# VHH binders against q9y6x5, part 72

Target 1, 379 residues: q9y6x5
Amino acid sequence: LPPKLLLVSFDGFRADYLKNYEFPHLQNFIKEGVLVEHVKNVFITKTFPNHYSIVTGLYEESHGIVANSMYDAVTKKHFSDSNDKDPFWWNEAVPIWVTNQLQENRSSAAAMWPGTDVPIHDTISSYFMNYNSSVSFEERLNNITMWLNNSNPPVTFATLYWEEPDASGHKYGPEDKENMSRVLKKIDDLIGDLVQRLKMLGLWENLNVIITSDHGMTQCSQDRLINLDSCIDHSYYTLIDLSPVAAILPKINRTEVYNKLKNCSPHMNVYLKEDIPNRFYYQHNDRIQPIILVADEGWTIVLNESSQKLGDHGYDNSLPSMHPFLAAHGPAFHKGYKHSTINIVDIYPMMCHILGLKPHPNNGTFGHTKCLLVDQWCI

## First folded at step 24 (VHH)

Design un12
Fold by OpenDDE, fold request of step 25:
Structure un12 (fold): chain B 379 residues (1-379), chain A 121 residues (1-121)
Amino acid sequence: as target 1 above (379 residues)
Amino acid sequence: EVQLVESGGGVVQPGRSLRLSCAASGFTFSRYAMHWVRQAPGKGLEWIGNIYFDDETYYNPSLKSLVTISRDDSTNTLYLQMNSLRAEDTAIYYCARHIWGEARTSKFDYWGKGTLVTVSS
């Protein structure tokens, strides 16, 4: 039988939550599998970009999902959470579920993973749920497991997405121990439900399961605001994205806009597109605007207003607060092994290996994950 | 203070049209994308559509043929034209201000108190 893989994302699960909170179900999952303590995600550290990086192995400049909010000046198209179903935005890469269906006589299933409800390269996930935040984890899990068990061709790759603890992180901030403890307890319970469901269905021993996240969360404060309106008149530019990485489309000379913004705050770096640091791999895409502003960790860019957020993400991907974790269990993985760090783009070639797929060109390094896999040699 | 005030709701017969307005104040309206959402009795929020700074519009596919969103930046007003109203269109309609960079969380940072539309024969 072909190997099967379930990829689960808990949005905004910061890596160090594992050290600071109790996760009996997740820890049991890890005990019987593997843990990568830190996953270095891609810049910007936002939801859509990083989820797409996980399933493509590409930096954002390469797969084309460069932010949660995008604007293409040539086509005049807009991308946002409300309008994310245009294949135009996704077609610059081939996600693994498409590869899975095209390379083999197999099916893919998805419960609300970003991009899975979109025909990408004229291929849509064989089974999928349209995104609806009101749908319970249980219902999502039920659909996924049903598809994993009762599909022809068989579902060999499935994704499951859940919005927490990201939403709560934004609301409470990651430093709110009381509220975040409650939130994270619920997450652990959901993991328990997942494991229990898989066991009940007889899937646990044969299904490879990856539990990961797209980014972490940093504490924000009303005392750490950067007001763009104090630096530049709104008539001089169009705002495409705001915080913590602002995307600026100048309405006047780019240099003039840059000069007005470059010293706006000591807690914000201003880059012309061509001057964006190479380490971000965030330059070579037309969807990246001419000027980007990058706030320091914990700082919020605002437009002459306060912010309701107590936590945020999107910052420098080298910051530990932005890093998620990866845990995995199943026939492909060792038991009781812990690894320090991988890059988020490394997940893709690993998943391809597990599924027996030929990966598309990607930025991941399979060698970084070999120690997690039973069929590989580990140095 | 950011304020959004919806108006134009009321009781209307099936098949009729209705135009809702949203008056915005307390911020530079022209910079923001704006959304219409609705909530039917006992149901969750449903996204209707949005309009961007360049008047580009996007709609819920289930409602696209029945609604038109427009804006007047000179008067800080957002509009929702609804045609061929049905009983299932009965809801409180809200205008909401777009929040940049969010995904799978809150789509808006501000919204109005809403205006009730009742479609009844």
Scores: ipSAE 0.918, ipTM 0.962, lowest interface PAE 0.5, mean pLDDT 96
Fold by ESMFold2, look of step 24:
Structure un12 (fold): chain B 379 residues (1-379), chain A 121 residues (1-121)
Amino acid sequence: as target 1 above (379 residues)
Amino acid sequence: EVQLVESGGGVVQPGRSLRLSCAASGFTFSRYAMHWVRQAPGKGLEWIGNIYFDDETYYNPSLKSLVTISRDDSTNTLYLQMNSLRAEDTAIYYCARHIWGEARTSKFDYWGKGTLVTVSS
């Protein structure tokens, strides 16, 4: 049977939480496996884009999920968390679970990873849960482990998604030690439950498990607001996305809109699409709007209102506060190895290698992850 | 401040129709996507659908044939038309304001207080 892989995401898990909080179960997992201390994710540092980058190895401009809120000017379609299931949005790339289950004698399973309940290229995950935030981690794990043990053809690739610590990070902010300590302890207990369940079912020794995240979280404040309505009349543009990366569709000449915005705040960069820094790899897709506004770390773009958020993400992907971690355990991985950094797009070719899959063209570099793998030379 | 006030709820017989309204104030209504959400007794929140700035609508697939969402930007009013009402449509109905850029843990930043619809013979 080919090697098996379980990919787990805890949304919004900032890399330095590992240093600032106690994780006895996660640290045991790391001790017997590998840790990448910082994963450099893709810009914008939002949930849907980064989850799709993990499973496609592509920058956002290349896979087409460029934000959590999108408008496609050609088709006039809207995308949000509430209406995310049109394959149109997802079809610019082929995620790993599609490639996996099209192989002979293989299936894929999914517990709520973004896109796994969508028929991408007319192919939906072989076993999946429709997204429902009310479903407990235990039920998600029970379904995944049932599918790993009982499916014909066998499930060789599985995903599991959990909304924390992102939800609590937005609510409390990452600097709220009391509340975040309680939240992160619960997550560590869930990791303990995951490992215990895999051991009890006889899966632990022969299943490769990656625990990672899509982005981090930065502290916000009512003292760090950028009031967009103070700089430009709302009638001059359509707002597609707001903060911390605003997506602006001009209703009038776009140079005129740009000029009204460029001096709005010293804590915000304003880019015409063609002037977006090349290092973002965030330019060559029609879903990227003609003007974007990028707030500085910890600043919030608002529409003449206060902000309810105490934490946020979506900022420049060079910021350490935006970086998640990656931990992994299983027969493919070394034991007790720590690595400083990889790019989030590097995870895809590594997963393809572990599963014996031919990767689609992508932006990842397999060589960046070689030191994690027992069958590779580190140099 | 931002205010959302639902109205039009009440007791209706099965098979009848009902239109709910949501009066919005304290913000530029026309630029926001708006949502309808309901909560049946003993159940969690159920998303009904939304409407964007250009009147494009998206619906919960299980409810799509039963409901229509519309808006009137001149009166800052959101509407929910419900047809062929059933006992399981008994719920508190809320309007909610879209928050951009959230995924999987969207909270909608402002909610109305809700209007009760009871479908009973």
Scores: ipSAE 0.812, ipTM 0.916, lowest interface PAE 0.7, mean pLDDT 94
Fold by OpenDDE, fold request of step 25:
Structure un12 (fold): chain B 379 residues (1-379), chain A 121 residues (1-121)
Amino acid sequence: as target 1 above (379 residues)
Amino acid sequence: EVQLVESGGGVVQPGRSLRLSCAASGFTFSRYAMHWVRQAPGKGLEWIGNIYFDDETYYNPSLKSLVTISRDDSTNTLYLQMNSLRAEDTAIYYCARHIWGEARTSKFDYWGKGTLVTVSS
């Protein structure tokens, strides 16, 4: 029988939460499997881009989901959480669930993973849930496990997505120990539910399970604000995305807009598109706007009338506060092994290997994950 | 202070049309995308649609044929035209201001107190 893989994401689970809070269920999961302590995600460190990088192995400039909010000046289309179902945005890459279900005697399933309710290259997941934040984790888990257990062709790849602790991180800030302890306890309980459900169904020993996240969370403050309205009149540009990476579409000469913004704050870097640092791999896509603003860690870009969060993400992907973790369990993985760091794009070739799929060209390095796998040599 | 005030709600018969308005103040209306949402009795919040700064609109597929969203930046007003109203369209209707860069979290930072629409024969 072909191997099976379940990919689970808890949105906004910062890596160092594992060191600062108690996770009895997750620790048991790790004890019987593997842990990567830090996963270096892609720039910008936002939800849609990083989730798509996990399942494509591509930098954002290559897979085309370059932000949670996008604008295409040619087609005049907009992308956001409310309008994310147009294949136009997703078709610059082929996600792993499409590759998987195009194989003989295989199908894919998804519970609200970004992009899974969209026909990409005219292919939609065999089983999927339309995104609905009101649907409980239990219901999502029930559907995923039902599909893994009873589908024909069999589901060999499945995704499960949950919105916490990201939403709470935004609301409370990651440094709120009281509230975040409560939130993270609930996450651990959900992991317990997941493991228990898999055991009850007899899936636990044969199913490969990856638990990961897309990004971390940094503490924000009212004392660390960058007000764009103090630097430039709103009539000179269109705002496509705001914080902590602002996407600027000039309405006047780009150089003039740049000059008005370049010294706006000592805590914000201003880049023309061609001057974006190469290490971000965030240049070669038309969906990246002519000017981007990148706030320093913990600084928030605001407008006069904008709201403020106590936590945020999207910052430089080299910052530890932006990094998630990866844990895995199953026949493909060692037991009791810990690894320091991988890149988030490395997950894709690893998953392809586990599933016996030929990967599409990608930016991941399979060699970075070999030590996690029982069938590979670890040097 | 950011304020959104919905109006135009009331009791209407099935098959009728209704136009709701949302008066915005306290911010530069023209640079924000705006949304309409509703909450029916005993149900959760339902997204209706939005309109961007360039008047591009997006709708809930389940409601697309029944609603039209428009805006007037000169008067800072958002509109929701509803046609062929049904009993199931009974709800409190809210206008809400868009937040940039959010995904799978709150889509809005401000919304009004809502206006009640009751569709009854």
Scores: ipSAE 0.913, ipTM 0.960, lowest interface PAE 0.5, mean pLDDT 96

Design un12
Fold by ESMFold2, fold request of step 25:
Order: sequence, then structure tokens, then C-alpha cells
Structure un12 (fold): chain B 379 residues (1-379), chain A 121 residues (1-121)
Amino acid sequence: as target 1 above (379 residues)
Amino acid sequence: EVQLVESGGGVVQPGRSLRLSCAASGFTFSRYAMHWVRQAPGKGLEWIGNIYFDDETYYNPSLKSLVTISRDDSTNTLYLQMNSLRAEDTAIYYCARHIWGEARTSKFDYWGKGTLVTVSS
């Protein structure tokens, strides 16, 4: 009866990993379903913002999760991975699991997707795990499949999040073929385990499954550092976020801070908030600081230190290296269809359609995903 | 050159209080959020809390009533005050430096070596 959907994210899965590494299990999943080769994500190309964009269909300025590190000067609240639970940060939008579980005879389940352990609009996912990076993929999968099979009211929307290949991409860099091959092989095995578990539980034929990611990864180098401390005295501003998009809260005259930074490096663009390019859709939220610095691809902004990262993301969302993929399988989807690109915000209205939900106002375009769906006229 | 050195650990009886210190050097301490993390024997890492540049603090909800984090930017020192210590509080306590803009990955770029706190009678 009601359609069911499992949304899976493997963090930091760059779209071209699919062509540059072997994925027998994921490629079989794709062969029997659909692939979107490149998903154009939202700026900044960071984890929390893009995961929330997937489930709200909104640009970051509109849903309010504008970075992994935020500061609100009026309330003096701070946001980071360690303290991400205050609903204040999340309440500017309504994610799909809230809308879903408020329907008659429906519930939602979540294994670690950013925000699912927060009571957003006083509503927390019906079944969830508090975030803990030490919980194995197997345990996350066991909980999700148990909830999909055994819940009253039934779970019709479920999410599952995994930290790789993002963590390893930062550590090794995407160009480290030996280490990334090992990491991506493990991820493909996890996808194989996922599919096998769904088949053994009798879920595979009637469950819609989306496998996607939030962003890609680009190679970094000690030869590509931008030292802010060589350009401006650190006492002139408060640093809210560092690299590759720095968020600068001036302590002195804003124009003076801008002028000290504008010629700091040819590999960094410096924007007053009002001058941020419109194509970023990254201006109209009080959580966006008065000055942002945007490093060129592969460049790292540092504070008179070496960088410990060999890979990073957060760069301009037009860069192919920042783009993830989307694959999907299930009764709602065609079989063996490949599509070149969608916007990450398009995923939300597509998911709402699959689940029979009325989408909240959003920035996605349902028409961009029609060709993936069996019940739509593809023109 | 970045160094974090914890001190103040030792053996303490249940119900007593203890203040741990973390001496920071090699970086501009006042710019960074700083964290306390502990690891009980045979257990995983447990985040205790943090403090930002403006002295705003956030705590693990399970520990909030038992601990207070503070900082002194003039001496580059981070503190952890623990009250009403229990046997469960036996752990190695670490001071750690915040990484801006990371999520669901390594949260800290520098750690101290830790200081052992043993709560026993």
C-alpha cells in the first residue's frame, strides 16, 4: 500500500569515483535502476548544509544551515558538529521526515542523517539514533531494516548516513589511488550488504532506494596554502569558519578588513555579503557573515600553520569535483536509465512525489527528475 | 609546535571535586574553541564539552550538571572543573583544539597526551 523510500548518503562521494574506481555492487544497483551522473549541489559544498538541502529542497540561505560552523551574534549561539542539537538552527525549514510522519498511518526512521536527532518544530524522527560515529554501518542498517519491517504506524520514509568516503578523502586526498581504492572497495561492499539485506527481508521489490551523497572532494597540497595571518592582524576580526570558505566577522571597520584581505592571494576571492555572486544563492540569511573568503579549488586557507588535510570540499558548487552522484532503484524508478545532471534541491520534490506528500515551498524543480520516474511523462 | 598539556589528574575519592588544567602554546589560543574529551578504560571517546572564543560553553547532556569548562586567555589555559566524582568518571581526560567547519569526521586537529583521573576509595 503506501509507497516506501530509503534515502542513503555516503558522505563525500565524488561523482567521478564511479568511472575511476570499480564498484561491482553499485554498478549492478545502477544497471537495474537509474543513475544521475552529476548532482549540482549547493554552495557552500559542506556536509550539514547539503544534507539539509536534500531533505528540504532549499538553498542554504533559505533553510538556515549555511555552514558546518555558524555563529549568531544576536543570541550568541554557536553551531558545530559537537553542538548541533539546538532546534534554533534547524527550524527555518521543515525536513521531509517531519512532513512524512505527520501523515495518517506513517512514521519516519533515521540512522544518523544530520538533523534527525533534533526536535525540529518540536518533532523528532519517529525512530532515530543519536549521532555516534562509532556505530557501525551494520548496526545502522540493522536498525533501519528492523524499523522498516516492524513498526506501527509503518515506517514509510527512512534515512541512513555513512561518514565515508569523506573522512578518508580528507585524510588521503582523492588522487591517492591506493588508499582511496581500498576505502571505496569497502563502501561498495557495504552497498552490496545493503542490497542483500533488503532482498533477504523481502523489501527489495517494493522499497524505493536512493543512494546519493552531499558533495565531492578535491586534492589539496602544502604548496597551495593561503595564510590569512600574513594579510591581516587576527585581532581585527572574529573567525567563524576557516576553509575553503572563511566566514569573517569584523571587529573593526568592515571596509578596512575587506581592503586588507582583497589582495591577500590571487587564489582567493573576497566578498562583502552584498557582493556574493547571485548564482550561489548565499546572501539572504543573518547567519552568513559580513565577509566571506572563497579559496580556489585545491587551495587551503590557514592561520600561519601547515594543513593536515590532503583533500577538502566546500568550494564553488560549479566545480565538477564538488558534485556527487545519485542512483536509485525501486518500483517508482525506471530500469537502466542514465541521466546527466540534476540540482541537489530537485531531490526533495521528487521524494515528495514518490511518497505522495505535498512539498513545502522549495527551490527544486520536479520537472528535472521526471525522466527517472515510471509514472511520469518524460519529455 | 602546537602543544596542549593536561595536568591535575590523580587518585581521588568518590564525592570529591577536581580541577584539570590544559596549558596551550604555539598558537593564538583566544581564537579557538577548545574541548574536553575523556576515555574510560576499555571504552570509546566521550565528548565532555567545549568553550568558544566568547566563553560560551556547550556540554554533553549526560554530564552537564557535573562539569564546568572555563578558559583564561591571558594564561592560555583551559580548565575542567568536575564535582561529585563517581567511579564512572575514572578516565584519561584530554584537551583538544577545535577544527572549524568539519562535520562527521575528525573534530580536533591537536590533542594533549591526557591526564589520568582515578576515582576510588
Scores: ipSAE 0.843, ipTM 0.932, lowest interface PAE 0.7, mean pLDDT 94
Fold by OpenDDE, look of step 24:
Structure un12 (fold): chain B 379 residues (1-379), chain A 121 residues (1-121)
Amino acid sequence: as target 1 above (379 residues)
Amino acid sequence: EVQLVESGGGVVQPGRSLRLSCAASGFTFSRYAMHWVRQAPGKGLEWIGNIYFDDETYYNPSLKSLVTISRDDSTNTLYLQMNSLRAEDTAIYYCARHIWGEARTSKFDYWGKGTLVTVSS
């Protein structure tokens, strides 16, 4: 039988939640599989970019989803959560579900993973759900598992996405033990439901399952605000993205805009596009604006207003608070193995290996995940 | 304080047109993208469309042929033109301010109280 893989994302599941909260179902999942304790994600540490990095193995500058909010000055197009359906934004890369879908006797399925309800390179998953936040996890799970079980050609790759604990992290902040405990318990219960559903359908032993996330969450405060309006008049630039990484499109001379912003706050770094640190791999794309502002951890960039968020993400990808985890179970994976760290782009070549797909050129390193796999040597 | 106030709702017959307005105050309206959403009785929120700072518009594909969004930055007003109204267009209509950088969670930071549109023969 061809190998099957289900990729599950719980948005905003910070890695150290596993150490600070109880997850009976997830721990059982891990016990019978593998755990990567920390996954270094890509900069910026936002939802759309990182989810696309997982399924392409590319840095943001390469796959072209460089933020949750984007603007292309040439075509005058805008990208946001509300208008993410234009293939223009996604076609700079080939996600794994497209690669899989184009193989003989294989099909892909998706439940609300970013980009899955858009034809990419004129290909869309045979089975997919349009994004709708009102759809329960149960319904998403039921559809995914039904497709995995009964489809012809068989679904060999599937994605499942859930919005928590990100939404709650924003609302309560990651340091709210009471509320986050409640939220994380629900997530663990959902994992329990997932496992139970797979067992009931007879999929558990033969299906490879990866449970991961795109980013973490850091605590924010009204006492840690950076007000751009105090540094520069709004008429001098257009805002494309705001916090914690602002994308600035100057309306006047770029140098003048830069000079007005460079000393705006000691808790914010200001970069001309060509001066963005190489370690971010966030420079070589036209969709990156001429100036970016990067707030320090826990600081929020605002426009002469307060922030309603008590938690946020998008910060430097070297920060532990921004890191998700990865757990996996199935025939391809060891049992009871824990690994310290991988890069989020490493997931793609691993998934390609599991599925027997030839990977597109990518930034991942297959060697980083060899120890997770039963068919590989781990030295 | 940021405030959004919708107006123009009411009872209309099928096939008629209606124009809703949203008056914005308490912030620099011109640099924000704005959205229209609606909620029909017993249903969830439905995104209608948005308009950006440069007047570029995006619409829900299911509604694109029936709606037009525009804005007047000089009066801080957002508009929703609806044509050929149907019974299923009965809903509370809200304008909402765009929040940058969010995905799949809070896409708007401020909402109006809404205006009721009832399409009935």
Scores: ipSAE 0.885, ipTM 0.946, lowest interface PAE 0.5, mean pLDDT 96
Fold by ESMFold2, fold request of step 25:
Structure un12 (fold): chain B 379 residues (1-379), chain A 121 residues (1-121)
Amino acid sequence: as target 1 above (379 residues)
Amino acid sequence: EVQLVESGGGVVQPGRSLRLSCAASGFTFSRYAMHWVRQAPGKGLEWIGNIYFDDETYYNPSLKSLVTISRDDSTNTLYLQMNSLRAEDTAIYYCARHIWGEARTSKFDYWGKGTLVTVSS
C-alpha cells in the first residue's frame, strides 16, 4: 500500500551532457516520465554537501555538511572522504531515510549514498552498504533490488550512488568530447541495466525512480592557476579546504589575513564570512571558516604546484556548468513532461509528498515541483 | 618534485611488530594530511588511516587497535607502527598525500612506490 521510491545519483552529471551526448536509454526513461532540464544546486557545488541537501531539503549552512573537507577548532575534529563517519558532522539535520524508516511498517535501503553508512541521530539506514568504491554498479543495484523485493518491514525508500561521470570529468575535463563520449555511453548502459533489472523483477510499474546528480563539471587548465603561496606566508593561516573554494582559518588577525589575500588574483574573490553573498546561503554555520576564497570558473587554487585535474566543480552555483539534471519515472509522475528548472532543495519536499512523510523544516518549496506530479494541480 | 619513499618492509614472523617509514620531500610536509594504504596479494586497496597537520589521527575501524600512525615534521617523515602481525597483513604498504576537498573520487595526488611486508613463519 505505501508508495515506494528509488533515488539514484550519477555523480558529476552536468545537465547539458543530455543535449551534447547520446543517451538512448536515459532518453527513453525521460520520454516515459519527466525531465527537469537543470537543477540549481547549493553552494559550494561539492559532492557531500549537495547529496545531503537533496535528502534534507536544506542549504549547507543549515544541514552542516558545508564542504567535503571540514575542521572544527573546538573539538579538533576533521572531516574528509576517508573519515566521514562521525555522526557529529551529520547530526544537524534529519535525512529522508531516517524519517522514512521511523514510520510504522517501513524500512530504508542504501547503496553508498553519502551519509547512509553513518548512524545519524543514532539511526542508520535499515539496509545499507559501507562505502567501497571497488563495488560495481551491478552489485549495488542487485543489493538494492533484493532489499526492495525481500524485506520485512518493506523497503519504501532506497537510494543508489555511482561515482561517474564525476571521476572521469576530473580526469579528462568536460570538453574532451572523445573520452567523455566513451564515459557517458557507459553511464547510459548502466541506466539501461537499471531499467531492465527493475522490469525483470516486476518493480518497474509501481516503483517511483528519480535519476539525478549533485553537480556538473567545468574545464580546468594549467594556464588557469592561482598560486596561494605567492600571496601569503602559509604560517599565517591553517588551510582547511583548497579549491575551488578555499577555507582559511587565520592564525593571526583575520583582517590582516584578508588584506594579504584580497588582491592575490583578479580571478578569485576573497570573502570575510559576514561578506559572503547572501544568494549563496552560506554564512550561518560555525563550520564555515572566517575567510573563504572563491575561484572563477575554470580556475584552480594551488600551493605552488601544478594541478592534476582537467575538470573540477565547487564553483558558484549560478554557473550553468555546475547544474545537474533530474529525471523521474513512476506512478507519481506525469509522462512525457519537461520542466525547465527547480532548486535542488525542492527535491526533498517532493520526495516527502510521494512517500506520505511530513517534511522536517527545510528550504525547499513543494510548489516548484507540483507540475511533475500526477496528483497535483500544476498551478 | 613531490616524492614519497617508504622503507622498513621485509619478512617478519607472525606476532611481531614492525615500523614503516615514509620520507617526504618536495613540499611543505607539515601542512598536509598523510595516509597509509595497503594492498594484499590479489585484493584491492585498503585504507589504513591518516594523520592531520595537528597530529589528529583516524583509522580504518577494522585495524584501529593494531596500528598507530605518527609524523615527525622536523624530518618530514610519516610512520606506521604495526603490532601483533598476522599472515593476512602481508601486503604492499603505501604512503599517500591527501587532496583537500575531494569526495568519492581520487583521494590522493602522490603515492610512494610501496614497501612489501611479508608475514611468514
Scores: ipSAE 0.841, ipTM 0.931, lowest interface PAE 0.6, mean pLDDT 94

